# Ledger of designs, part 15: VHH binders against NH(3)-dependent NAD(+) synthetase (nadE)

Target 1, 296 residues: NH(3)-dependent NAD(+) synthetase (nadE), of Coprothermobacter proteolyticus (b5y8q4)
Amino acid sequence: MNTAMEETQRIEQFLRKALVSERKHGYLIGVSGGLDSAVVLKLLVQAVGKENVLGLILPDRDTEKKSTTLARSLLEQEKVPYKVISMTPLLRHLGVYKDMPLFLLPTRGLKESIVRRFYNDYTKKLNKPVFFAQWEEPPTQLPYFYEGIAYYRIKHRVRMATLYYYAEKNDYLLVGCTNLSERLIGFYVKYGDDVCDVAPIAHLYKTEVRQLSEYLSVPEDIRNRPPSPDLIPGITDEYSLGINYETLDQILAGLEEGKTAEDLKQLFPADIVELVINQVKFTQKLEGKPYMLKRA
Below, E stands for the ipSAE of ESMFold2; O stands for the ipSAE of OpenDDE; V2 stands for 0.75 times the mean of E and O plus 0.25 times the DockQ between their complexes.

## First folded at step 4 (VHH; framework vhh_sonelokimab_d1)

Design b6 (from s04 with P100T; at its last look DockQ between E and O 0.91; V2 from the best seeds 0.00; counts 0 for: pae E 7.8 > 2)
Fold by ESMFold2, look of step 4:
Structure b6 (fold): chain B 296 residues (1-296), chain A 124 residues (1-124)
Amino acid sequence: as target 1 above (296 residues)
Amino acid sequence: DVQLVESGGGLVQPGGSLRLSCAASGRTFSEYAVGWFRQAPGKEREFIGAISYSGDSTYYAVSEKGRFTISRDNSKNTLYLQMNSLRPEDTAVYYCAAETGWYSLEDSSQYDYWGQGTLVTVSS
């Protein structure tokens, strides 16, 4: 990454060029109260002006109240127009909350505790963190495993649909907030948060996004939050991965430099290196389009 | 949900002042931006101004800048409209309304909850 100043200027030029090239009036952004969307929001305001940005805050029943509060506060500080739209009625209508009956638990703390017990049990039975196991055939005795996968993935897809609706209503481009760390290991939901028109931080590791956030004066209460999509109580990025971003990004950067698995195993636990390398290879195979017959 | 009830309307002389209140019920009032609108007999509904959920930002229709002030007290679930230098053309029913966000503030269709209105009459 260049200096924060040089990288900011480079991203701003990229954002301005995309707007002109696509003949659009502005950018639509989902603002979560997390680090990545806060950084992207700051970049958008600097690049194209607050009047050409529209923010959406899309909470559901399980969204931590602090996430919505931080997102709203940031949008008001930046003087960006925004709307808060609850996803709860749509998710309820789809039956999502019945398939994962967390509503029966009286407090968020209890919800978090129960969810973490299931994740810990899954990790033990699958002998790896749940994120890496989700494409494997688990034992039939993992209750709620597929319901849990569907539970978190549908939330991203409902949000994606809502984001594009508002982008198209305003003739705006949808900006995505996926970073390089997430992109390389597939830490996104297919046809969910991976879909956008412009992805201004997709070339930056998570740790580099953190550096940029300091330069951009993103509020400390956002910068200090554990990374999380905030979709399931108690499940942060690093909890789901079983790896912190510092370690993940060092392995990924080593691979970018051409280090071998053997080189990396001298620096990091062998099992972690293998998990990351295998996930990167798996992600490279993703086509993002259906299987199709060739025309005869 | 939020329920809104306006009060403080009445008869006032030209040049006078009047303070309208909008009392809100429901635990979520502090999560809403709130706007004031008015409708004179035979006229279309007109936006006056809005205040953000925290009270930190206000936005006023260009025509009403300087005479009207919007404030809120989230501890009392109450919104206020202070009107000064009143004129006969300010005669109208005044409504408070609540919306999520801070978007398209002059567009009445963006507001999800409305009060019943309070009549202000400025004597000519």
Scores: ipSAE 0.012, ipTM 0.576, lowest interface PAE 7.8, mean pLDDT 86
Fold by OpenDDE, look of step 4:
Structure b6 (fold): chain B 296 residues (1-296), chain A 124 residues (1-124)
Amino acid sequence: as target 1 above (296 residues)
Amino acid sequence: DVQLVESGGGLVQPGGSLRLSCAASGRTFSEYAVGWFRQAPGKEREFIGAISYSGDSTYYAVSEKGRFTISRDNSKNTLYLQMNSLRPEDTAVYYCAAETGWYSLEDSSQYDYWGQGTLVTVSS
């Protein structure tokens, strides 16, 4: 990566150019209270001005209050217009909350504990972190396994739909906040949070995004939060991936540099290296199109 | 859900002052931006001003020319509108409204909750 300053300038120019090329006047951004959206928001404001940015906060029943608070505070600090729209009514209407009856638990703490228990059980039975296993048929029947997958995926998809509605309503481009680490291993929801017009940090590893966050003076309370999708109570990126971003990014960077699996296994646990390599390969095969026949 | 109830309306002479209050129900008042609208008979509803959830930011319509001041007390779940130098043309039903964010503040359709209004009559 370039220096933080140079990279910031590069991204800002990119953002300005995109507006001109697409003949749009502004950007819409989903702000989650997490690091990635905070970084992107800062970059947008610097690039095109606060008056040309619209933020949306899209919480649901499972969203931490702190996330919404941080998102709002950041938007207010940046003087960016924003709206808070609850996704709960839509998700409720679809029956999402009934399919995974966390509502039967009276406290968030209990919800988190139970969810983590299930995840730990899954991990043991699958012999791999849940994220990596979701693409395969489990060897045994796992209670609420598919329901859980559907549960968090639909949240990203309804948010995506909402974001585009407001983007189009305002004739804005939708900016995405997915980073390179997530992209390389497929740590996003297809036709969910991956869908955008412009992806300003898609070329940066998570660790690089952290560096930029410091340079851009992202609030510490955002920077110090553990990475979390905030979709299911108790589930952080660490639980999903089974590894931290520091390790992941080192492996990914090693691959980028041309290191072999054997080379990487000298530096990192062999099972992790294999898991990541296989996932990267799998992700590369993911098509953005449905299964279709070719013309005869 | 938030319920809003305006109070403080009445008859006032030209040049006089009046302070309106809007009381909010529930525990989520501090999560909303809140604003004031007014509607005169036979006229469209017009935006007066709004204040952010924290009270740190205010936005006013150009038309009041600094005569109106909006404030809020989150501890009391109350929104205020101080009106000075009142004119006959200020005669209207005044409404308080709440919005989840800080967006298109002059657009009444962006507000999720409305009060029933309080009548202000400015007359000699």
Scores: ipSAE 0.419, ipTM 0.756, lowest interface PAE 1.0, mean pLDDT 92
ESMFold2 (binder alone), look of step 4: mean pLDDT 77; pTM 0.796

Design b7 (from s04 with A33V; at its last look DockQ between E and O 0.01; V2 from the best seeds 0.00; counts 0 for: pae E 12.4 > 2, placed apart)
Fold by OpenDDE, look of step 4:
Structure b7 (fold): chain B 296 residues (1-296), chain A 124 residues (1-124)
Amino acid sequence: as target 1 above (296 residues)
Amino acid sequence: DVQLVESGGGLVQPGGSLRLSCAASGRTFSEYVVGWFRQAPGKEREFIGAISYSGDSTYYAVSEKGRFTISRDNSKNTLYLQMNSLRPEDTAVYYCAAEPGWYSLEDSSQYDYWGQGTLVTVSS
């Protein structure tokens, strides 16, 4: 990566150019209270000015209050106009909350504990972190397994739809906040949070995004939060992935540098290396296209 | 849902001051940006100003020229409008409004909740 300053300038120019090329006058951004959206928001404001940015906070029933608070605080600090739109009514209407009846649990703590228990059980039975296993048929029937997958995926998809509605309503480009680490292993929801017009940090590893966050003076309370999609109570990125981003990014970077699996297995646990390599290969095959016939 | 109730309106002489209050119901007052509008007879509703959810930021219409000050106390679920150097043209029904975000603050259609209003009459 370039220096933080150089990379910031590069991204800013990229963002400016995109507006000109697409003949748009502004950006719409979903702000979650997490690090990635915070970094992107800072970059947008620097690139095109606060007057040309619109933020949306899209919480649902399972969203931590702190996330919304941090998102609000950041947007107001940057003097960026924003709206808060609850996704709960839409998700409720779809029956999402009934399919995974966490509402039967009276406290968030209990919800988190139960969810984690299930995840731990899944991990044991699947012999791999849940995220990596979701693409395969489980060897045994797992209670609420598919319901859980549908549960968090639909949240990203309804948010995506909402974001585009407001982007189009304002004739703005939708900016995405997915980073390179997530992209390489497919740690996003297809036709969800991966969908955008412009992806300003898609080329940066999570660890690089952290570096930029410091340079851009992202608030510490945002920077110090564990990475989390905030879609299911108790589930952080680490729970889903079974590894931290530092390790993941080192493996990914090693692959980028041309290191072999054997080389990497000297540095990292063999099972993790294999898991990541296989996932990267799998992700590369993921196309935004349906299964189709070739033209005769 | 948030209910808003304005108070403090009345008759005041030109050059006088008046402080309006808006009491909010419920537990979610601090989650909303709140603001003040006014509507004179035969005129359109006009934006006065708004304050952020934390109270750290305020935005005023240019026409107010610093005569009006907006503040809030989240512990009391109350919004305030301090009006100084009042003029006859300030005569209007004043409304408290709340929205979940900081977006197009001058646009009344962006506010989800409204009070019933309080009448302010400035006359000699």
Scores: ipSAE 0.050, ipTM 0.585, lowest interface PAE 2.8, mean pLDDT 91
Fold by ESMFold2, look of step 4:
Structure b7 (fold): chain B 296 residues (1-296), chain A 124 residues (1-124)
Amino acid sequence: as target 1 above (296 residues)
Amino acid sequence: DVQLVESGGGLVQPGGSLRLSCAASGRTFSEYVVGWFRQAPGKEREFIGAISYSGDSTYYAVSEKGRFTISRDNSKNTLYLQMNSLRPEDTAVYYCAAEPGWYSLEDSSQYDYWGQGTLVTVSS
């Protein structure tokens, strides 16, 4: 990555070009209270002005209250107009909450504890962290495994649908907040948080986004939070991955520099290196488009 | 159709400044993407920059090094190109243009409406 100043200028120019080229009046952004959306929000305000940005805070029943509080605080600090729209009624109507009956537990602490016990059990039985195992058929029956995957992914898709509705209603472009680390390992939901009109930090590793956040004066409360989509109680990015972003990004950067698996295994646990490398290869082979016949 | 008329060209000294105007007749500037181009003798038409519908955002060619600023005044149906730190290689006929092809800001062939041009000469 260039210096933070140079990279910020590059991204701001990119955001201005996209807005002009697409003949839109502004950007719509989902603000989660997490690092990536905070960085993107700061970049948007500097690139196109606060009056040309609309924020959406999209909590559901399982969203930690601090996420919503931090998202509101940031949007108010930046003087960006925003709306808070609960996804809970839509998800309830769809039946999502019945598949994962967390409502039977009286406190968030209990919900988090139970969810983590299932995740630990999955990790043990699948011999890998849940994120990497989600594309495999389990060798034994795992309670709530596919229900949990569907539970997690539908929330991203409902969020995506809501974001695009408001973007189109305002004649705005939807900006996405996916970073390079997430893109390289497929840490996104197909037709969920991976779709947007403009993706201004998609070329930056998570750790580089963190560096940029310091330059952009993102509040420390946000910068110090563990990364999380905040869709399932107790589950952060690093908990699901079983790897912290510092380690993940060093492996990914090593691969970009041309280091071999054997080089990386001298620096990091062999099983972690293998998981990351295999996931990168798997993600590279995913088609983002439907299978289609070629015209005869 | 929309008519565009550039003005403000002339002779300037190296290091000097000049502001070009592009007056439009017809629809308001707030409905168009508008760009500036220039063409030096014997060279191809070169993209300088463009301005968004709102007037709040601009996009400049990578070769431009922050010496030029595009702005618009929709109340006067006028687009401006402020040029600072001028040098002899900036000598060219300057054009304003409107309505590029989508996502094709730099491609002069994609703009629907053009002004007649105004000559800027930076003394050699």
Scores: ipSAE 0.000, ipTM 0.396, lowest interface PAE 12.4, mean pLDDT 85
ESMFold2 (binder alone), look of step 4: mean pLDDT 78; pTM 0.801

Design b8 (from s04 with R27F T28D D56R Q110E; at its last look DockQ between E and O 0.01; V2 from the best seeds 0.00; counts 0 for: pae E 16.8 > 2, placed apart)
Fold by OpenDDE, look of step 4:
Structure b8 (fold): chain B 296 residues (1-296), chain A 124 residues (1-124)
Amino acid sequence: as target 1 above (296 residues)
Amino acid sequence: DVQLVESGGGLVQPGGSLRLSCAASGFDFSEYAVGWFRQAPGKEREFIGAISYSGRSTYYAVSEKGRFTISRDNSKNTLYLQMNSLRPEDTAVYYCAAEPGWYSLEDSSEYDYWGQGTLVTVSS
C-alpha cells in the first residue's frame, strides 16, 4: 500500500472520476457504524463534498443500538444527510424471525450467549470455523444451521435492494464498503453487500483500511470496535472466521507475494493456512454467475 | 403508543414572544430529529425548523429571519420553539414532528410522528 496520504488521494480521485464517467452527481452509502463504512464515508466527503453524499442507516431487530448511534454520530459530524430505515418490518413479513426464534429469549445477553453456544458446537462438529463450512453439507444434522445461514444472508440482500432503490431514486451511484480481505475469501453475501457500482476500498486489506481510518481521523469508538457484521447477536467476524484479520491478511499477502502453502505453514498454523487457501480458491471459482449451459 | 403533545399556544400581541413545548412519549426520542411545522387557515403546512437527535445541529427555514429558536431536552423528551417578535402572519396551528434521520427536513413526508398541534394567535 502507498502511504495513507497517497492512497487517500488516489481513492478520492478515483471517486471523482467515477461520477464523471457514469454521469452521476452523488453517492449513496450504507453506514453501519463499522470501520469500513466509516472510512468510505470520510473518503466520499473529501472527494465529492458532503452535499453530494446520502447515507442510509438500515437497522433491524438484531442491530446493536451502539452501531446505529455511531453511524448517526459520524454522519452528523460529517454533515451528511441521512435516512434511517428499519428492515425489521420487511424481515418479519418474510417470516425470518420465526424461522430462528431468538425472540423467545428475553435479553440480548442471553441471545448472544445462546448463539455463541451454537456456533461453538458447530465449530466442534464441523472441525472448522462456521464460515468456511457453510459451503458444504454438514457431516451431521445441525439444528438451525440452514436457518441461520438464511437468516443473516437475507438481511444483507434486503439492505442491498433498499440501498439501490434510494440510489436510483436520487440518480446516485451506490458505493460498496467491502475490502480486499473479505473479497478474497468470500466473506460477503452473494447478491448482498457485495453489490455496488463503485468499491473504493476493495483493493485494501482490512489492516490497511485500519491504517487509513487512523489517517482519516475516524472516531476512536468506531476504530476500536471489534469487527462485526451485526447481523446475528453475539457473532463477530472472529467467531465466523476463527482467525483475526491480522493473521488472515498476513496469509493473504503472503499468497499475493507468491509464497507457497509450505512457506506459510512455517509461519502460521497449518490448518489455518489450508483453510484460507482453499477458501480463496473456492471464492475465485464461484464468482457471480449461475450454473448454466454453454452455447452450443 | 407514540405521542407528541404540543403545548404553550395561545393569544399573543404583535411583537410579543411565546415558547411552545412538545412532549414526546412511546418512542426513543433521543434517536430522532424533531422539528416544527405550522399551518394557517387555508394555507399549506409550512416548515419552521428542525433540530438533530443530539441537539448539536439545527436547520431553519429562510422565512424565520432569526426570530425562532429550536431547542430540545432529551432528558425530558421535550422539544421547544421560542418565538420572538411575533406577527399576525404567524397565526397558525403549530405542529411538532419527529424524523429518524436528517434528510429533506422541509418535506413533511419524511417525518414519522406528528403531534395534534397547538394554536397560536397573534392579534392586537
Scores: ipSAE 0.869, ipTM 0.944, lowest interface PAE 0.5, mean pLDDT 94
Fold by ESMFold2, look of step 4:
Structure b8 (fold): chain B 296 residues (1-296), chain A 124 residues (1-124)
Amino acid sequence: as target 1 above (296 residues)
Amino acid sequence: DVQLVESGGGLVQPGGSLRLSCAASGFDFSEYAVGWFRQAPGKEREFIGAISYSGRSTYYAVSEKGRFTISRDNSKNTLYLQMNSLRPEDTAVYYCAAEPGWYSLEDSSEYDYWGQGTLVTVSS
């Protein structure tokens, strides 16, 4: 990465150019109370002005109260107009909450405990973190595994649909908050949080986004939170990956610099290095498009 | 070093059968999807079919439907191609390859590892 100042200036110019090129009046951003959206919000305000940004906070039943509180506080601090739109009624209508009947548990603490117990059990049975296992042919039927995948992914897709509805209603571009670490390993939901018109931090590793957050004066209570979409009780990014972002990004940066798998295995556990390398290769071969015949 | 070595090629009469093998070494074969290609003299390399990491899913080019069967034995690090009802137009060098792009099983440029090939000749 450039210095934080130089990188901020580069991103701000990118955001200004995209607005002109697409002939739009502003940006629509989903603000989660997490680090990445906070960094992007700060960049948008500096690039195009608070009056040309609209925030959406999109909680559902399983969203931690603190996430909404932090998102609202940040938007108010930046003086950006925003709306809070609950996804709960739509998700309930689709039957999503009945597929995972967590409502039978009386507290969020109990919901988190049971969800983590299933994740730990899956990790043991699969001999790898759940994130990496979801793209393989699993050897046995696991209880709630595919229901859990559907439960998690539909929430991202409902968020995406809602974000675009408001972006189009206001004649704004949708800005995405996906970073390079997530892109390289496919840690996003297809047609969910990967979909946007403009992606200002897609070239930055998660740890580089953290560096920018300090320069941009993102509040510490946001900067210190574990990354999470906050859509399933108890599950953070690193819990799902079984790898922290510091380790992940060091492996990814090493690959970008031309280090071999053997070089990286001298520094990190061999099984982790192989998981990451194989996932990067798998993600590179995904097109994110349907199968299509080529024109004759 | 990563190696894929085809064997089992040779001269066969029309209507005959051959079983090709591809022995893998130097890597964990069970972590890779694998495919078969062939190249006749003067032609481009042609996709035959591919098989998933576990061996549970196979995909074949339309032209080879029903005559060829791909299988694998991960305990022996070996890929197989059973070829039946062979015809003179099946004469080619046959290659095994590993690690295809998911959406580009037919695209030979997307495979990471290749064998040296084994010649199959079907007499007239």
Scores: ipSAE 0.000, ipTM 0.175, lowest interface PAE 16.8, mean pLDDT 84
ESMFold2 (binder alone), look of step 4: mean pLDDT 82; pTM 0.836

## First folded at step 5 (VHH)

Design d01 (from b4 with R27F; framework vhh_sonelokimab_d1)
Fold by ESMFold2-Fast, scan of step 5:
Structure d01 (fold): chain B 296 residues (1-296), chain A 124 residues (1-124)
Amino acid sequence: as target 1 above (296 residues)
Amino acid sequence: DVQLVESGGGLVQPGGSLRLSCAASGFTFSEYAVGWFRQAPGKEREFIGAISYSGDSTYYAVSEKGRFTISRDNSKNTLYLQMNSLRPEDTAVYYCAAEPGWYDLEDSSEYDYWGQGTLVTVSS
């Protein structure tokens, strides 16, 4: 990317132009306590002013308390108005938590241990991280596989619906926080956290977003957090992907530069290179939904 | 068993001062913005002021004209309202309320938890 300063200025101009083009009053943003939404929040405040930004914090039963605390602290420091709306009542009413009855476990540590035990079992049976296998036909005997997928995906979709409700109620644009690394490998929930009106960091790799976070003086407590979608106890990005972002981003940037699989296998483990390349190819097909018949 | 309990109400003469307290229990007080509302007989609930979860931000209704000051002590789970230069028109039941956010603070429907109220009578 350009220097952090130049890229920040470019994104700010982009955000101002989008607001004018759509004739909207401001931006609505979901703030998670993670790096990406923190960077986007700071960019919004610098671009359009705190008075034209509304934040939503949308925790559920499985959200780390630290996530909500950091999101609230950041919004208060930026003096941005915000609402906190628990997703738990809606998810409970839909019966979502019946598929993951963690309420019987006395500590969060035990909940995380049980969840990771199932993920480790799945990883061994699939011979690859669960994330990369979610679109493949699973072996016949993977208990709770589809329930687990439905469990985490519904959380982002109800959050998306809530974000749009408040955006439209206020005549605001909904801003997204998805980055390029996530987009290229499909590390998002389709029709969930990928849905927005404006995506100011969707052209930046995760490692580039981290560089912007330093330039924008995002609090160290947020910058140093392990990236996590915070949907299921104990499941971080690294745990789900089996790859750190430094390695992932170098492979993705290499592909962008025209490096071959053979070139990349000289620099990184062959199995990881193959997983990433295959996932990039598969993710391109996700953009073909919904399937529609052409008029005869 | 969430509770907000107001105290410090009573009879006060015009021009006098009064300090109200609101004690919170059964929820994590330090994570909530808290505010004061009042309701006079035959009128709707009226917003007075609010203070953010940290105490770093305050917001007051225009009608209060700087006569009221809101503060909080998170170590004691307590919210305060200092009322100065009281007028007969300030006679009302005063309620404390808590909300997890910091938006649309004058809308009583945004507040999750409410106290039962404390009566303040300003009369000679």
Scores: ipSAE 0.507, ipTM 0.822, lowest interface PAE 2.1, mean pLDDT 87

Design d05 (from b4 with T28E; framework vhh_sonelokimab_d1)
Fold by ESMFold2-Fast, scan of step 5:
Structure d05 (fold): chain B 296 residues (1-296), chain A 124 residues (1-124)
Amino acid sequence: as target 1 above (296 residues)
Amino acid sequence: DVQLVESGGGLVQPGGSLRLSCAASGREFSEYAVGWFRQAPGKEREFIGAISYSGDSTYYAVSEKGRFTISRDNSKNTLYLQMNSLRPEDTAVYYCAAEPGWYDLEDSSEYDYWGQGTLVTVSS
């Protein structure tokens, strides 16, 4: 990445150019209380002004209260208009919460404990972190595997639909907050949080987004939070991936530089290197969907 | 859920002042923006002003022309509307309403919770 200053200026110009090119009034952004959306919000405000940005905070039953509090605080500090819309009624009506009845437990601590127990059991049976196994046929003895996959994916797709509704209602562009680390390994929900009109940080690794967050003076309470999709109680990015971003990004950057698997295995555990390389190859195939027949 | 109860309405002479209060239930109030609306007999509900959850931002309808001031005390779960230089045309039922965000503040449909209203009569 360029210096934080130079990269910030490039992104701001990119955001202004896209708005003019598309002849739109502003940007709509989903703000999660996490690092990526905080960085994007700051970039939007600096690029196009607070009056041309609308934020949505879209919590559901499993969202941490602190996530909503931090998102709201950041939006108010930036003087950006925003709406808070609970996704819970819609998800409940769709029957999402009925598929995982253990999530109806009376305390959040109990929910997190039970969810983590299931993830640990799945990791043992799959012999790899659950995230990397979601596209493989599960062993017969994994209960609720497909219900679990559907449970988290629907949340991002419902949020995407809500974001587009408000973007189109206001004649705004929808901005995405997905970063390069997530894109390369497919750590996003296809047709959910990957869907947007403009993706200002999709060229930056997570560790580079963290550098920008310091330069942009993102509040420490947001910068110091463990990254989390905040879709399932107790499941952070690193818990789901089984790898921290420092390690992941070094492997991904090494591959970009032309380092071989053998080179990387000298620096990082061989199993982790193979897992990441195989995932990058798999994710490249997903970029070609939907499968379409060519005209006869 | 937020429950709102207005108080402080009554009869006042033209040129007088009134301070309306809106009491909210529970800790949820500190997470909501709150607006004041009024409705005169035979007229539509009219927006007066709003204050953000923290109290750091306020927004007023142009028609009030600096006569009204909105404030809040989150430690007491209370919202206030200070009304000065009252005119007969200010006669209305005044409502407080809560919205979880800070958007399209003049649109009454954006507000999820409403008080029962308090009547303000400006007459000699």
Scores: ipSAE 0.496, ipTM 0.817, lowest interface PAE 2.1, mean pLDDT 86

